# Miniprotein binders against q9h3h3: the designs that were tried, part 187

Target 1, 235 residues: q9h3h3
Amino acid sequence: EDGFTAEHLAAEAMAADMDPWLVFDARTTPATELDAWLAKYPPSQVTRYGDPGSPNSEPVGWIAVYGQGYSPNSGDVQGLQAAWEALQTSGRPITPGTLRQLAITHHVLSGKWLMHLAPGFKLDHAWAGIARAVVEGQLQVAKVSPRAKEGGRQVICVYTDDFTDRLGVLEADSAIRAAGIKCLLTYKPDVYTYLGIYRANRWHLCPTLYESRFQLGGSARGSRVLDRANNVELT
Key: E = the ipSAE of ESMFold2; O = the ipSAE of OpenDDE; V2 = 0.75 times the mean of E and O plus 0.25 times the DockQ between their complexes.

## First folded at step 15 (miniprotein)

Design xE7 (at its last look DockQ between E and O 0.85; V2 from the best seeds 0.69)
Fold by ESMFold2, look of step 16:
Structure xE7 (fold): chain B 235 residues (1-235), chain A 85 residues (1-85)
Amino acid sequence: as target 1 above (235 residues)
Amino acid sequence: SPEEIREEIEELLEKAEEKLEEAEKKFKEGVDPRKARELLMEVFKLLWEALRLAEKLGNRELLDRAWELVRRAWMLLLRLRELLK
């Protein structure tokens, strides 16, 4: 056991960004081809490094689906990083509000719902549901990690384009639940990733903004979403 | 002993910095970006261990040194990602 497992996984995820991706792009590919593509590249079978017997012969960093409305907008990441460096040397306090303002100023507003599942049918089924939701327009973009040689949990990331738009983040949670996903979801704004801010960090910042738990209750079937920064329910 | 642990942390930090400097040089040269990435992943592994030990000691100076190297390594990894995408 070590206390920096999450931090190392974040570094490995960033490294995986640099390898080839397997992409179904609904902007250029008919939706009728999705099911065949999903059957060809199930995330429990696509290997990180192209193991013998895999559907892929080459390394794969991520498997992704781009929706018809997907428009990449990472914002001013370089300006964000420069402003972050200046802030650290300024002596000003570093708080969640400070990070939010940096993200707004530099338009680095994307974030993602995360779920972790073991390799197998449940993972492949969950991914297929998410991928269909993206192609149908309920979600914009998602990715899933390939299988590591040693096994272990894989991650599905479902992106939203503005973490400050609480309604939009909650709508994405609802679309994930409508796809039949019942596991725990956590939400992390990309600003924390681009600044290298981990769960264990010098400023005691919490990079997980929201937590979603599936719950059946009353007429509000779906999820209970908790704001982790303020420890309050958003419903 | 605390002194033995301190020496171990300093050795980890020295090795991490050497590998980080090598990765930085390869990035500047624009040669073998896959090797630069490999070096950075080794740097992170050394630094997580150095941080674990430094937290155990409660040594703020060593923690600050380790986190600064993490910052440098992470920023280089991001620059490398931008180059290769």
Scores: ipSAE 0.645, ipTM 0.886, lowest interface PAE 1.1, mean pLDDT 88
Fold by ESMFold2-Fast, scan of step 15:
Structure xE7 (fold): chain B 235 residues (1-235), chain A 85 residues (1-85)
Amino acid sequence: as target 1 above (235 residues)
Amino acid sequence: SPEEIREEIEELLEKAEEKLEEAEKKFKEGVDPRKARELLMEVFKLLWEALRLAEKLGNRELLDRAWELVRRAWMLLLRLRELLK
C-alpha cells in the first residue's frame, strides 16, 4: 500500500545528507562551466548508490548548486533536538508557535520550497532552470535527489535562509516560477524536517507553511501562494 | 482477523525495537556508523508497515507505540546525520 511513502522518503533524504554530494559551487567555479556540469550530472541518471553505467560509480546523496553569496548556517541542531525532547517530556502543548520559538532560539531558520518530479527529461529540465537561477543570483542554494534504486519521484529543494522572512520566501517562489516551473510547490521549514514532523504526525501540526499553485491569469508573479497555517491567500 | 493483524503489528514492533537497540548501541560505542544507518532504515520500513496496519485496525495503543519508536529512531538518525555530515 501507499501509506507513509512521504515519511519514508523524508527519512531517506535525511540519510542521504551523510553521503557525498556533487556540488557546483558558484563561489569558486565560473558560471560558464555550469552547462557542462549539468550535462555531466543530470539527476535522472545520477544513481543514489553508484553504478558503473551511470555518471557516478560511488554513492551520491545529493546534487547541489551553491550561489555566489551562499553562507551555510544550519544553526544549533543539537540544541534544538535536546529542547524538543525536553518539551515532549514536559507535557506542555506542542503548537506551531512553540516550534517556531524553538527554531528561533536555536537559529535553525532555513526552509525550502519542495517540488516532486518523476525521473526523466522534465526533471532534468526543471533542475537546469533552478540551477541557472541559483548561479545568476535569483536563488541562494538548491539541491536535487539522485535516482533511487527502487525508482519513484525525485525531489528538488530550493532553500531560503529564514522561514520567518515571508518576503524572502515569496521572492524565492517568484524566482522558481520565472525559471519555468509550473508544478505544485510546498514550503517546509527545516525545523519540521529535523524533528521528523510530516503530514501524518501525532501532534496535528501542519509542517507545510506555504503552498504555491501556478496560475497564468492569477497574479503578475505567475502563482497563487497560500499561507497553509492561517488559511490566507498571500498573492 | 483483527487478532491476526494485532499479532502481526506486535511482531513488527518487536523486530523494529531490536534493530533500533542495535543501532543505538553502535552509536553509543562509536562503531560502524554506516551499519547503524542501515539498521535505522530497516527500522523505519518495519514501523511504517506497523503504522499502516495499526491505522487499519484502529488501535490507539499500537499507534502510540509505533509513533514512539518512530520518534526514537528519528532522533538517532538526526544525531547520526550530525556526526557524519
Scores: ipSAE 0.726, ipTM 0.902, lowest interface PAE 0.9, mean pLDDT 89
Fold by OpenDDE base, look of step 16:
Structure xE7 (fold): chain B 235 residues (1-235), chain A 85 residues (1-85)
Amino acid sequence: as target 1 above (235 residues)
Amino acid sequence: SPEEIREEIEELLEKAEEKLEEAEKKFKEGVDPRKARELLMEVFKLLWEALRLAEKLGNRELLDRAWELVRRAWMLLLRLRELLK
C-alpha cells in the first residue's frame, strides 16, 4: 500500500457518507428479518455506484446496522474545529493528550474498530457476524463499505460511543472476536478524522489508538490489544 | 533530478490549490455539494502525490504547504458532509 493510500481511503470513506446508506435498523425492524436483509445486500455484491446487475440500482455510500441502543451523537464538531484552529495558531505543543482534552470538552468521543477485507465470501461472512452482534446488542452500530469498481479491500467499521472508555473499547474488541473475526483490527477516534489528522501529520500524532491481534488459545478475549500511544499491551 | 521533482511538486500543489479554490467557491455559491465533492477527491489525489514526492525529496516547506492544503480540503469535505446529512 503505497504512501498515502490509507488517507485516500479515509477521504473516499468521508465522501461516501454523503450518498444514501442501506440500513438495517434494529429499533424498527424485527431481528428475524436480518438474515433476509443480509442475503439481499451482501457487501461483496453491493456496488458503490449501483452497477448493472448489483443488488442496488442507486449509489450506496455505506451498508449499516443500527442496534437497539444506538443513539447518534456527534457532539460539538464545529466547536472542536474552532478550538483546534485556535490551538494551531497559539504555538502551544500539540500532544495526544491535547486532542483527548479537546474531544472531551466538545463531547466528540466516538471511535471505531476498523478491519479491511478482500471482497468475497469471507467479507460477507464477517459482516453477517458483526451485523448479528449489533442486532443482539453486543455492539451498538457498524457499517461496511460497498464494493468499489477497482475491487479493492472493503472496510468494516464497528463504533463505540467513547474512545476514552478503555473498557468499552475492549468490550467491542471482544464482541468482534466472538463474532469470528480473526484479522488485524485498528481503533481510531473520530476526533482525528474531524481534525484531518493522518499518520504522517506534522504533529507526529498517531491516529490509531489501539491495535488488536487475534490470539489462538489466549485470554477469554481471544485477542491482544496494544495501546499505540504508550506502546503497552492492555490484555 | 531533485530540481525536476521540486518542479513537479510545485505544479501539483498549484493545481490542487486552484481546484480547491474552485470547490470552495462552488460551496459558497450553493452549487450541488456532489460537484464540490468530486473536485475535492481530485484535490486529494494531487495532494497525496505531492506529499509522496515531497517526502522523497525531504523538503519540509513543500510538505507543510501540502499538508495545509490537505487540511483545507478535509475541512471543506466535512462541511459538505454535514449539508447532506
Scores: ipSAE 0.635, ipTM 0.881, lowest interface PAE 0.7, mean pLDDT 90
ESMFold2 (binder alone), look of step 16: mean pLDDT 87; pTM 0.871

Design xE70
Fold by ESMFold2-Fast, scan of step 15:
Structure xE70 (fold): chain B 235 residues (1-235), chain A 85 residues (1-85)
Amino acid sequence: as target 1 above (235 residues)
Amino acid sequence: SPEEIREEIEELLEKAEEKLEEAEKKFKEGVDPRKARELLMEVFKLLWEALRLAEKLGNRELLDRAWELVRRAWQLLLRLREKLK
């Protein structure tokens, strides 16, 4: 069962970007309409390829919420791809530092906190909390996958503008925890996503930069964040 | 047997390459981009199975061939995504 499930899910996620998205855009829609939108499109019921019995009859790639200050910036993905192909044919070492430099050079800086949840009430409740935090300005943008035909866990992605800005990454974690999220979170830069670097990659790179675990305990921050690459606790 | 597994991997790689070449052709000609995407998802499924078997067999040549096809397929998937996003 282990196999290449993560790689396959990554390819499916990239393919999903190409289908229509269901978006609540706080830049153009009043915050008072969010609760009705969430009730209309619970992620456990929205189907990936459409179903007359679901909220959607047509395919949906992602369900997303854009914050009022959201300004999309994917950087130069085409330039990144060209440089990546050149790097692979050059024979130069492919390391975390090399990919980080490639991402900086091409301004592909965004990254995301990921949480994986089974379809059902817990997923829909978690998504509603994240969506409210986005609309209220504590987070910038988030998306959640629809229910796959095969079933399986769905993913909520909470984005930050710059994966090299550690303080910004940690602030997003705090906001996710403040929204009531208690499950395991992992943080991945979009550069790894665009280049197809997942768990079983041929370069033996760890695409996860940070891991966040919820904790209770008086003066605790609400989570413990580990820098996976350096094996250092940040909180 | 190891030889039967090798033959299975080679068959998977040949089928994947054929479908990948069809997807690459559709992309280059600017036709049926969503059909090209469907072909790529089939290519990935074939390649994940080829990689699983090649790892089990411990055959570096077949692993390298499978990963090279994954590289080509992912390159095309990203190009399609940029075009269709």
Scores: ipSAE 0.669, ipTM 0.882, lowest interface PAE 1.1, mean pLDDT 88

Design xE71
Fold by ESMFold2-Fast, scan of step 15:
Structure xE71 (fold): chain B 235 residues (1-235), chain A 85 residues (1-85)
Amino acid sequence: as target 1 above (235 residues)
Amino acid sequence: SPEEIREEIEELLEKAEEKLEEAEKKFKEGVDPRKARELLMEVFKLLWEALRLAEKLGNRELLDRAWELVRRAWQALLRLRELLK
């Protein structure tokens, strides 16, 4: 990786949370409307800052699908932030275990499987598969980034409600694979996102917990999942 | 030269800190949250360049100063996001 492009993209992603989202909410919208919504807002065509030639004239931060049973809980992010600042000014070590403890204490438990794809048909097809899995109840919630001004890969994020629930994280991976997704996936807890743990972080922490690779046969799940922090295969 | 790189890093850090302080003021006073976000994104661009140059120079003091400003800017961005959620 050359320079700090991954770190800047992480900052841009957090900034995108503050712009309007395009949401298909299965809690209030019939599932029969999903196909029309996907056709109207393909992520390869929706632009980050609006364009007269795109589906949107105004900025869009994220395109998201909420499942029928989705109940958002971001936890106590303010309390997490205060505790993080206190930790950084103390003499205590900053480790994966310490961050896990902070996340549990402040109930900041959500996390996500990430996939990065170039703008185009394959991105739109992958997003449609994920969106259908969410609306059908196999996944809880997902979002995808719009097309950046300068181009580049877009990201699909598939959320789970508790990153400490390994079985739940692995079940989400299985559902992603069942939706026809074959690309590389990595899993990142939201606590790492909120606290700015990226590739070149100053504490030398691994920025993701798990990696999933599609495999023909080899497992009942259709994938091989690696615990990156401990270098242990889980499937 | 090493001296010219050091001066460039110091200028980048000074500009980043000034913009960060302006962003924090605009955010806390509720004057212009979108301008605060714009300033924070400019701060990050300045700091990424400062870090690149400080790593090339091998200057630990400048690296530490740049990372402290990144920490502060990131926390400001998170606070702003929580405010505008």
Scores: ipSAE 0.623, ipTM 0.853, lowest interface PAE 1.2, mean pLDDT 87

Design xE72
Fold by ESMFold2-Fast, scan of step 15:
Structure xE72 (fold): chain B 235 residues (1-235), chain A 85 residues (1-85)
Amino acid sequence: as target 1 above (235 residues)
Amino acid sequence: SPEEIREEIEELLEKAEEKLEEAEKKFKEGVDPRKARELLMEVFKLLWEALRLAEKLGNRELLDRAWELVRRAWQLLLRLKELLK
């Protein structure tokens, strides 16, 4: 009964994909230019619609960093969408396994680690760490939302190529932790994002596959990773 | 009263459906997808409020109608986004 704020923020995030992005592309730009770019476009100061006094005069949907090896592959989103509509009208059960199979069939495999931070120094510092890890090759690609008119938390998304590749998902978590990130992380496949499966969904599915929590002074790696769907620690 | 809340939900759903149909028409006409997107953002705001009130009222029919419009709006938003890929 929170009034669906999280669901609306999810809709705003997908709508933001349609506006211009501010991109540091390591495939075509020397790594030595990254620090100047980060100083020019701190996410706490870049505004969604180009407010006066911000670094941007025009709307910005996302601020992104592409790694040198980044090769975008969204898969067959149109085929996924058609299959999803057919599934809903068929009356067949909608389960995590069914969505996984649709994603595999249509090659919509990307997923992302998410972190939500309030606008300010901690957000800008976390983003800079992630951006450096991407440019240095420890992560493939990442983006961060600009500051909304009404304020509120911003999101950093760190992508992996294949949500079914558990080792790759865990390697990305390790790289995020190595970059100095200590906040809660959650992992969501893009198939759930495209199909509108967020907190309040009519199928009662958990769109978060993994959760990562930083562990202090532990003997293992810098985080504990939980498989949310099966309630199993992957550590 | 429950009847006044029901009337408010009905008004929200009607307004949302009208805006959604306008967005669907703009999509079919091939206009700038960002114009249809702005209508969809208004549709979502109306539908989130309708869902909040329908949950409070405990009315299954109104909840189902609101979620069906959310489904239509989300699928159109995805189609609009893919046009600008």
Scores: ipSAE 0.698, ipTM 0.888, lowest interface PAE 1.0, mean pLDDT 88

Design xE73
Fold by ESMFold2-Fast, scan of step 15:
Structure xE73 (fold): chain B 235 residues (1-235), chain A 85 residues (1-85)
Amino acid sequence: as target 1 above (235 residues)
Amino acid sequence: SPDEIKSRIEELLRQAEDKLEEAQEKFDEGVDPRKARELLMEVFKLLWEALRLAEKLGNRELLDRAWELVRRAWQLLLRLRELLK
């Protein structure tokens, strides 16, 4: 956990979007094939740039599972960037509210629950649980990073289609917990990703909107969700 | 020493700016966008190290210079990602 690890992982994640993805697409592939696919491509063994000794000989940017109802929405990222530059030069305060408005205006609404795990059995087990929840319809779409050249933690991203829909974000958290996930989760809207809002940002914005911690004997959903920016518990 | 750390930061920023300019040229050429991405990833590695050292040193000018280069590199990375996704 040295300085700027989160920032570097974010840059690597954006770069990974540009390489081929390994995808289980439940819109076109029977659910009965999922277990074999998961066994063939465990994320702890799939290598970022390919290795004859791994499941892949060629580069892989992401390993992803698309749900039956998954319908990607691209939004206007270029328009978002132009508006962001205008906002910075306007002298107006840069707040979560102004970024939310930019995202709505340019239809960049997706967001994601993030979990960071070391390569190994626990990562592969967590990914398998998430993948099954996606194929069964409890989640819309998810992806996991392959093993990096220099090692380090891998990330599982579980997407929701609209970060402004708090109930939908909380429903995704519940489904992640129901899938057996007990690690720390944080929620980040894609607008923050595209605009480069990191932990050490100049505007003192919380880089994530929510934090979820597993709680035994807690709420019906099995977790405690905190609004990180306002320090308000949402359970 | 503080002077040695400052010199290290300035060298990291110089290397990052040179590689960022090369990445921009590769992007503009349109011939090898994957080389532009590789250069940008090297730029970020240099800048994260510069930022770590600048925070340690407490030097606001160097910190601001490093963040400006991160902003430029990030803009180019996003443009490249939009092109290649």
Scores: ipSAE 0.630, ipTM 0.852, lowest interface PAE 1.3, mean pLDDT 88

Design xE74
Fold by ESMFold2-Fast, scan of step 15:
Structure xE74 (fold): chain B 235 residues (1-235), chain A 85 residues (1-85)
Amino acid sequence: as target 1 above (235 residues)
Amino acid sequence: SPEEIRQEIEELLSKAEERLEEAEKEFKEGVDPRKARELLMEVFKLLWEALRLAEKLGNRELLDRAWELVRRAWQLLLRLRELLK
């Protein structure tokens, strides 16, 4: 499509991690306060770099909701990066299996379901559904990007603890569907994000592990999940 | 023309490398991680355009050079993120 726009958005998303986050933390805040928080910070209105006319006057990198059981574990990202550099200079083949083993060795196991939506009511409604599922315990943690100055689609990320746990990944997909989400979802392990595996990567790797499409005419909770790497339908 | 595209790619790569080196220096010596981040965002913009043109030209050497700079820039971005998150 448009050259490397998706790659640049990925770099911007990584950079956004370094700016302040707006967080609803269910570990320390009563669930009864969620609706007011969602009304105060709709992602279609929160601006990336702040604006006196928006809900935020200062930069916001992400808007996030942490579940009651959320316990962050990024693994050994520094060790992963060092091993990745060594792998690239070694001449050994770079494959999905090699990246999986690298992630396991360094305990970088988290991953996420991604959905991209245009700024507006549908985005805000989808985010509210996801946020409620997190606070109610059906999902563990999620975040959504703020609105960029030039517009463009925003992303909702719904995290799971272990991308190698296929059943857990599929369970998260079911919970997202149960929250009323009907758009296309793709699943990406954080190891791919940290190592810069995006659409136009040098190794011709598929940038996502799974794709989920809403099942038409069946169930609002049902979906068809495809294993992208092996081109195998799982559901 | 192919020659004009080649010259444009060379210019983009040269500017990207200069700003990447400045970002690396800021990370190591300047103690201003936000300046390093701003420089990296400029580096990525230059490199994405260089890659687009190199793909259009079909020049493997220029593609490899651009991807090597992307590797260095992404590596620094990840280090900055780990420092500041």
Scores: ipSAE 0.710, ipTM 0.880, lowest interface PAE 1.0, mean pLDDT 88

Design xE8
Fold by ESMFold2-Fast, scan of step 15:
Order: structure tokens, then sequence, then C-alpha cells
Structure xE8 (fold): chain B 235 residues (1-235), chain A 85 residues (1-85)
């Protein structure tokens, strides 16, 4: 988008991590309670900073669903940042390979499939499908942004444990498609997010590793997946 | 004109650095972390506009200055996130 809108949305997403989350945790809550929770907190109606007319009176950063087998591991984000500062002053080349090694060294391996949808029924329906897939064990964890203002798009993030595990990334894409999602999906490793690597960065790095488009055919169920960094069709 | 665009970029960078220094001060003093976050979001808005204009102008020095401020702002945002998550 023009004027670094995508970069600012990334900063807003990181800032949202700092506010309270509304969580359905399948590790401690029976799956039978999911439908009532989804009805209570539709993402098109939950507001970012609270509103007496919305389901929330207080700020909400994210609405999330944790799968029964979900085991969070954020890695050493502080160590990653310190190593990144050192790398930038070292004169060593900054490439996808060096970032991959920093991420592995500091165990910052998570990544996410992103989809952007306008507030409304389609967003709420897509989120419900994703949430059910998480609770049923087809996906591990997902979150969706609350409504920031009228007319703005919201984002659903579906996480995988390890962005270097291509099969795991592709399996998550297949599960998203099986949940009925047909919009464009893009996959971004959290290491790029934490280090602030954007579309128009100084090092000419592509922050999006994969792009998924809905279509019938290919080896992946319901989608064509492109490796954006190498411009190679995977499915 | 190119001169007016340069002046606009420099004003954006000055405002961004002032707000960034205030946010950094709040973080160092351990006070108002949520206000520090608010200041950082304002800093990013100013810097994204400065970068857009600097790219149009084709000025490497201004691009480098804007990206250095983005680096500092992002580092602080990440530190605040680790503190408050």
Amino acid sequence: as target 1 above (235 residues)
Amino acid sequence: SPEEIREEIEELLEKAEEKLEEAEKKFKEGVDPRKARELLMEVFKLLWEALRLAEKLGNRELLDRAWELVRRAWLLLLRLRELLK
C-alpha cells in the first residue's frame, strides 16, 4: 500500500500485544463452549479501546483461540534484538540466511498466515471457521484484531511453530482452506516482525515468505502456494 | 518544489525525534509505559510520511536519517512489548 500503511499496521499489531486479550483456551475450556464464546465476542463488534455499546468496555488488543495441544514458545526475543543490533554494526551481510540463523539461535521460530477482511459477517464467519479448526486440533493457535474504527480492515493471524518447517506451514494453509477461507493469505515469520523488516527495507529482504491463493488444483488442497523470496511455485 | 519537500521532511524528522526521545526517557525512568507506546505510534506516523517524501525526493541522506529513527523507535516498541505482554 502507498505511504507505508502496511508498515504502520505492523507497528499497531505489535502495540496491540501489550493490551489485554480475550482468549478461548481449549487447554482448560471444553470445546462445547466455543460457539457461545464466538457469539459473545464477534470480532466485527469487539472494539479496540472499549465502548459501552460493544461486548467490551475496556481495551482489547487481540481475540485469540488456543488449541488443546498448544505450547507457546516465543523464544529469546531480547537476545534476538541484541544480536540484530550487533549484526548491523558488524559489517556482516544482512540476508535471509543471516536472519534465519539469528532466529534459530534465539529460538524465535514462530510465523503466521495473515488474512485481511473488512468488518462484518464475512470476517466473523471466517474467524469462527478458524477458531473451530484450532479447537478441533487442525491448527494450533490463532488471533484476530478487534475493530479499530469504522471501515478499517481487520486481520486474522494463524500461527505455526516453526517458519523453517515448510511442511508445517503448508499444512496450516491446507487447514485454513479446509475451513472455507478463500481470500489471499500471506505468511510472515515473527523474526521479521520483531526486527521491523518491512516491504521497503534497506536490505531488499522480502518479509513475506509465502503467498497462498485459492484455486482448484496443485498439490496443496484448495490453494496455490508461492515461495515469495525465491519466486517458486510450491503447489 | 524539492526545497519545500526537503524542509517538510526535516520538520517531520525533528518532530519524530523529539517524541522518540520523550518515549525513551519514559522507558528509562520506568514511568508511563502506555504513554511511551502512544508517543511511539505518533513517531511511526511521522517517520512513514518522512520516508515516503524522501523516496520521492530521491535523497539518500534523508532516507538514512529516517530509517535510523525507525530503527530506534522499533527497538523501543519491542522493549515495551516485552515489558508489558
Scores: ipSAE 0.665, ipTM 0.879, lowest interface PAE 1.2, mean pLDDT 88

Design xE9
Fold by ESMFold2-Fast, scan of step 15:
Structure xE9 (fold): chain B 235 residues (1-235), chain A 85 residues (1-85)
Amino acid sequence: as target 1 above (235 residues)
Amino acid sequence: SPEEIREEIEELLEKAEEKLEEAEKKFKEGVDPRKARELLMEVFKLLWEALRLAEKLGNRELLDRAWELVRRAWELLLRLRELLK
């Protein structure tokens, strides 16, 4: 149903950042321990608020894997928020260009490839593939949502450090495909997430910059990537 | 009926604004930030339903009011996230 489910899931994802994370940190943990960690914390079984029957008794906001070279940098999110409020008051046009400039000014450059999967074996298998790619250095960092008490699909987020770096965004897509992922992927800059710009917004902005669809056979690339803003196929 | 739908939207918006004001007060006072988050999640549920009904009704005033409350609620959610991450 069309009841703003996607918007509410976005709000819940933001709220989940405030609860503890289960992290495999390749900067401090040997890669040989990854398979045991994945078996202990399959995302289809880890519950959002804890359950005696699940791997966790306490709330878990996210399950994450940090690569060896991962250096957290969310930029100045508080400064971004203040500037956004000022922009809305200024009467200046609100366009993709003005948001891009705001993001650059405040160093809020990260973005992510998103995939949504139902709880179960396919989700756990996809997450394991992504986690291995992160630990092996093909991807920087990734996280997956735990199972909500209401059920529903879970999300895997694969981050890149700079949404303005098209080559880097496309390289991440290639690595995701090389990990065996075949579902639809969409790329969203974190600036849009932090400012609450989603599907239905007053400025008619498209917060999704790229869309990746699995390509059967053919070229060396495993996917077709569309630049959503310019409606141009990149692959 | 359109009048019943309008009344339901008004009730949802009033309840959402009351909870939002309580969450804003807790944030300003630096008190109980996790309760403020709980209130915000309730505010969003009320506002999504208000928006669904307002779109069905085609009422611009109610749509604008609901979206303004979403803007305020999202701004507070982001501020709480930065505080509690």
Scores: ipSAE 0.699, ipTM 0.899, lowest interface PAE 1.0, mean pLDDT 88

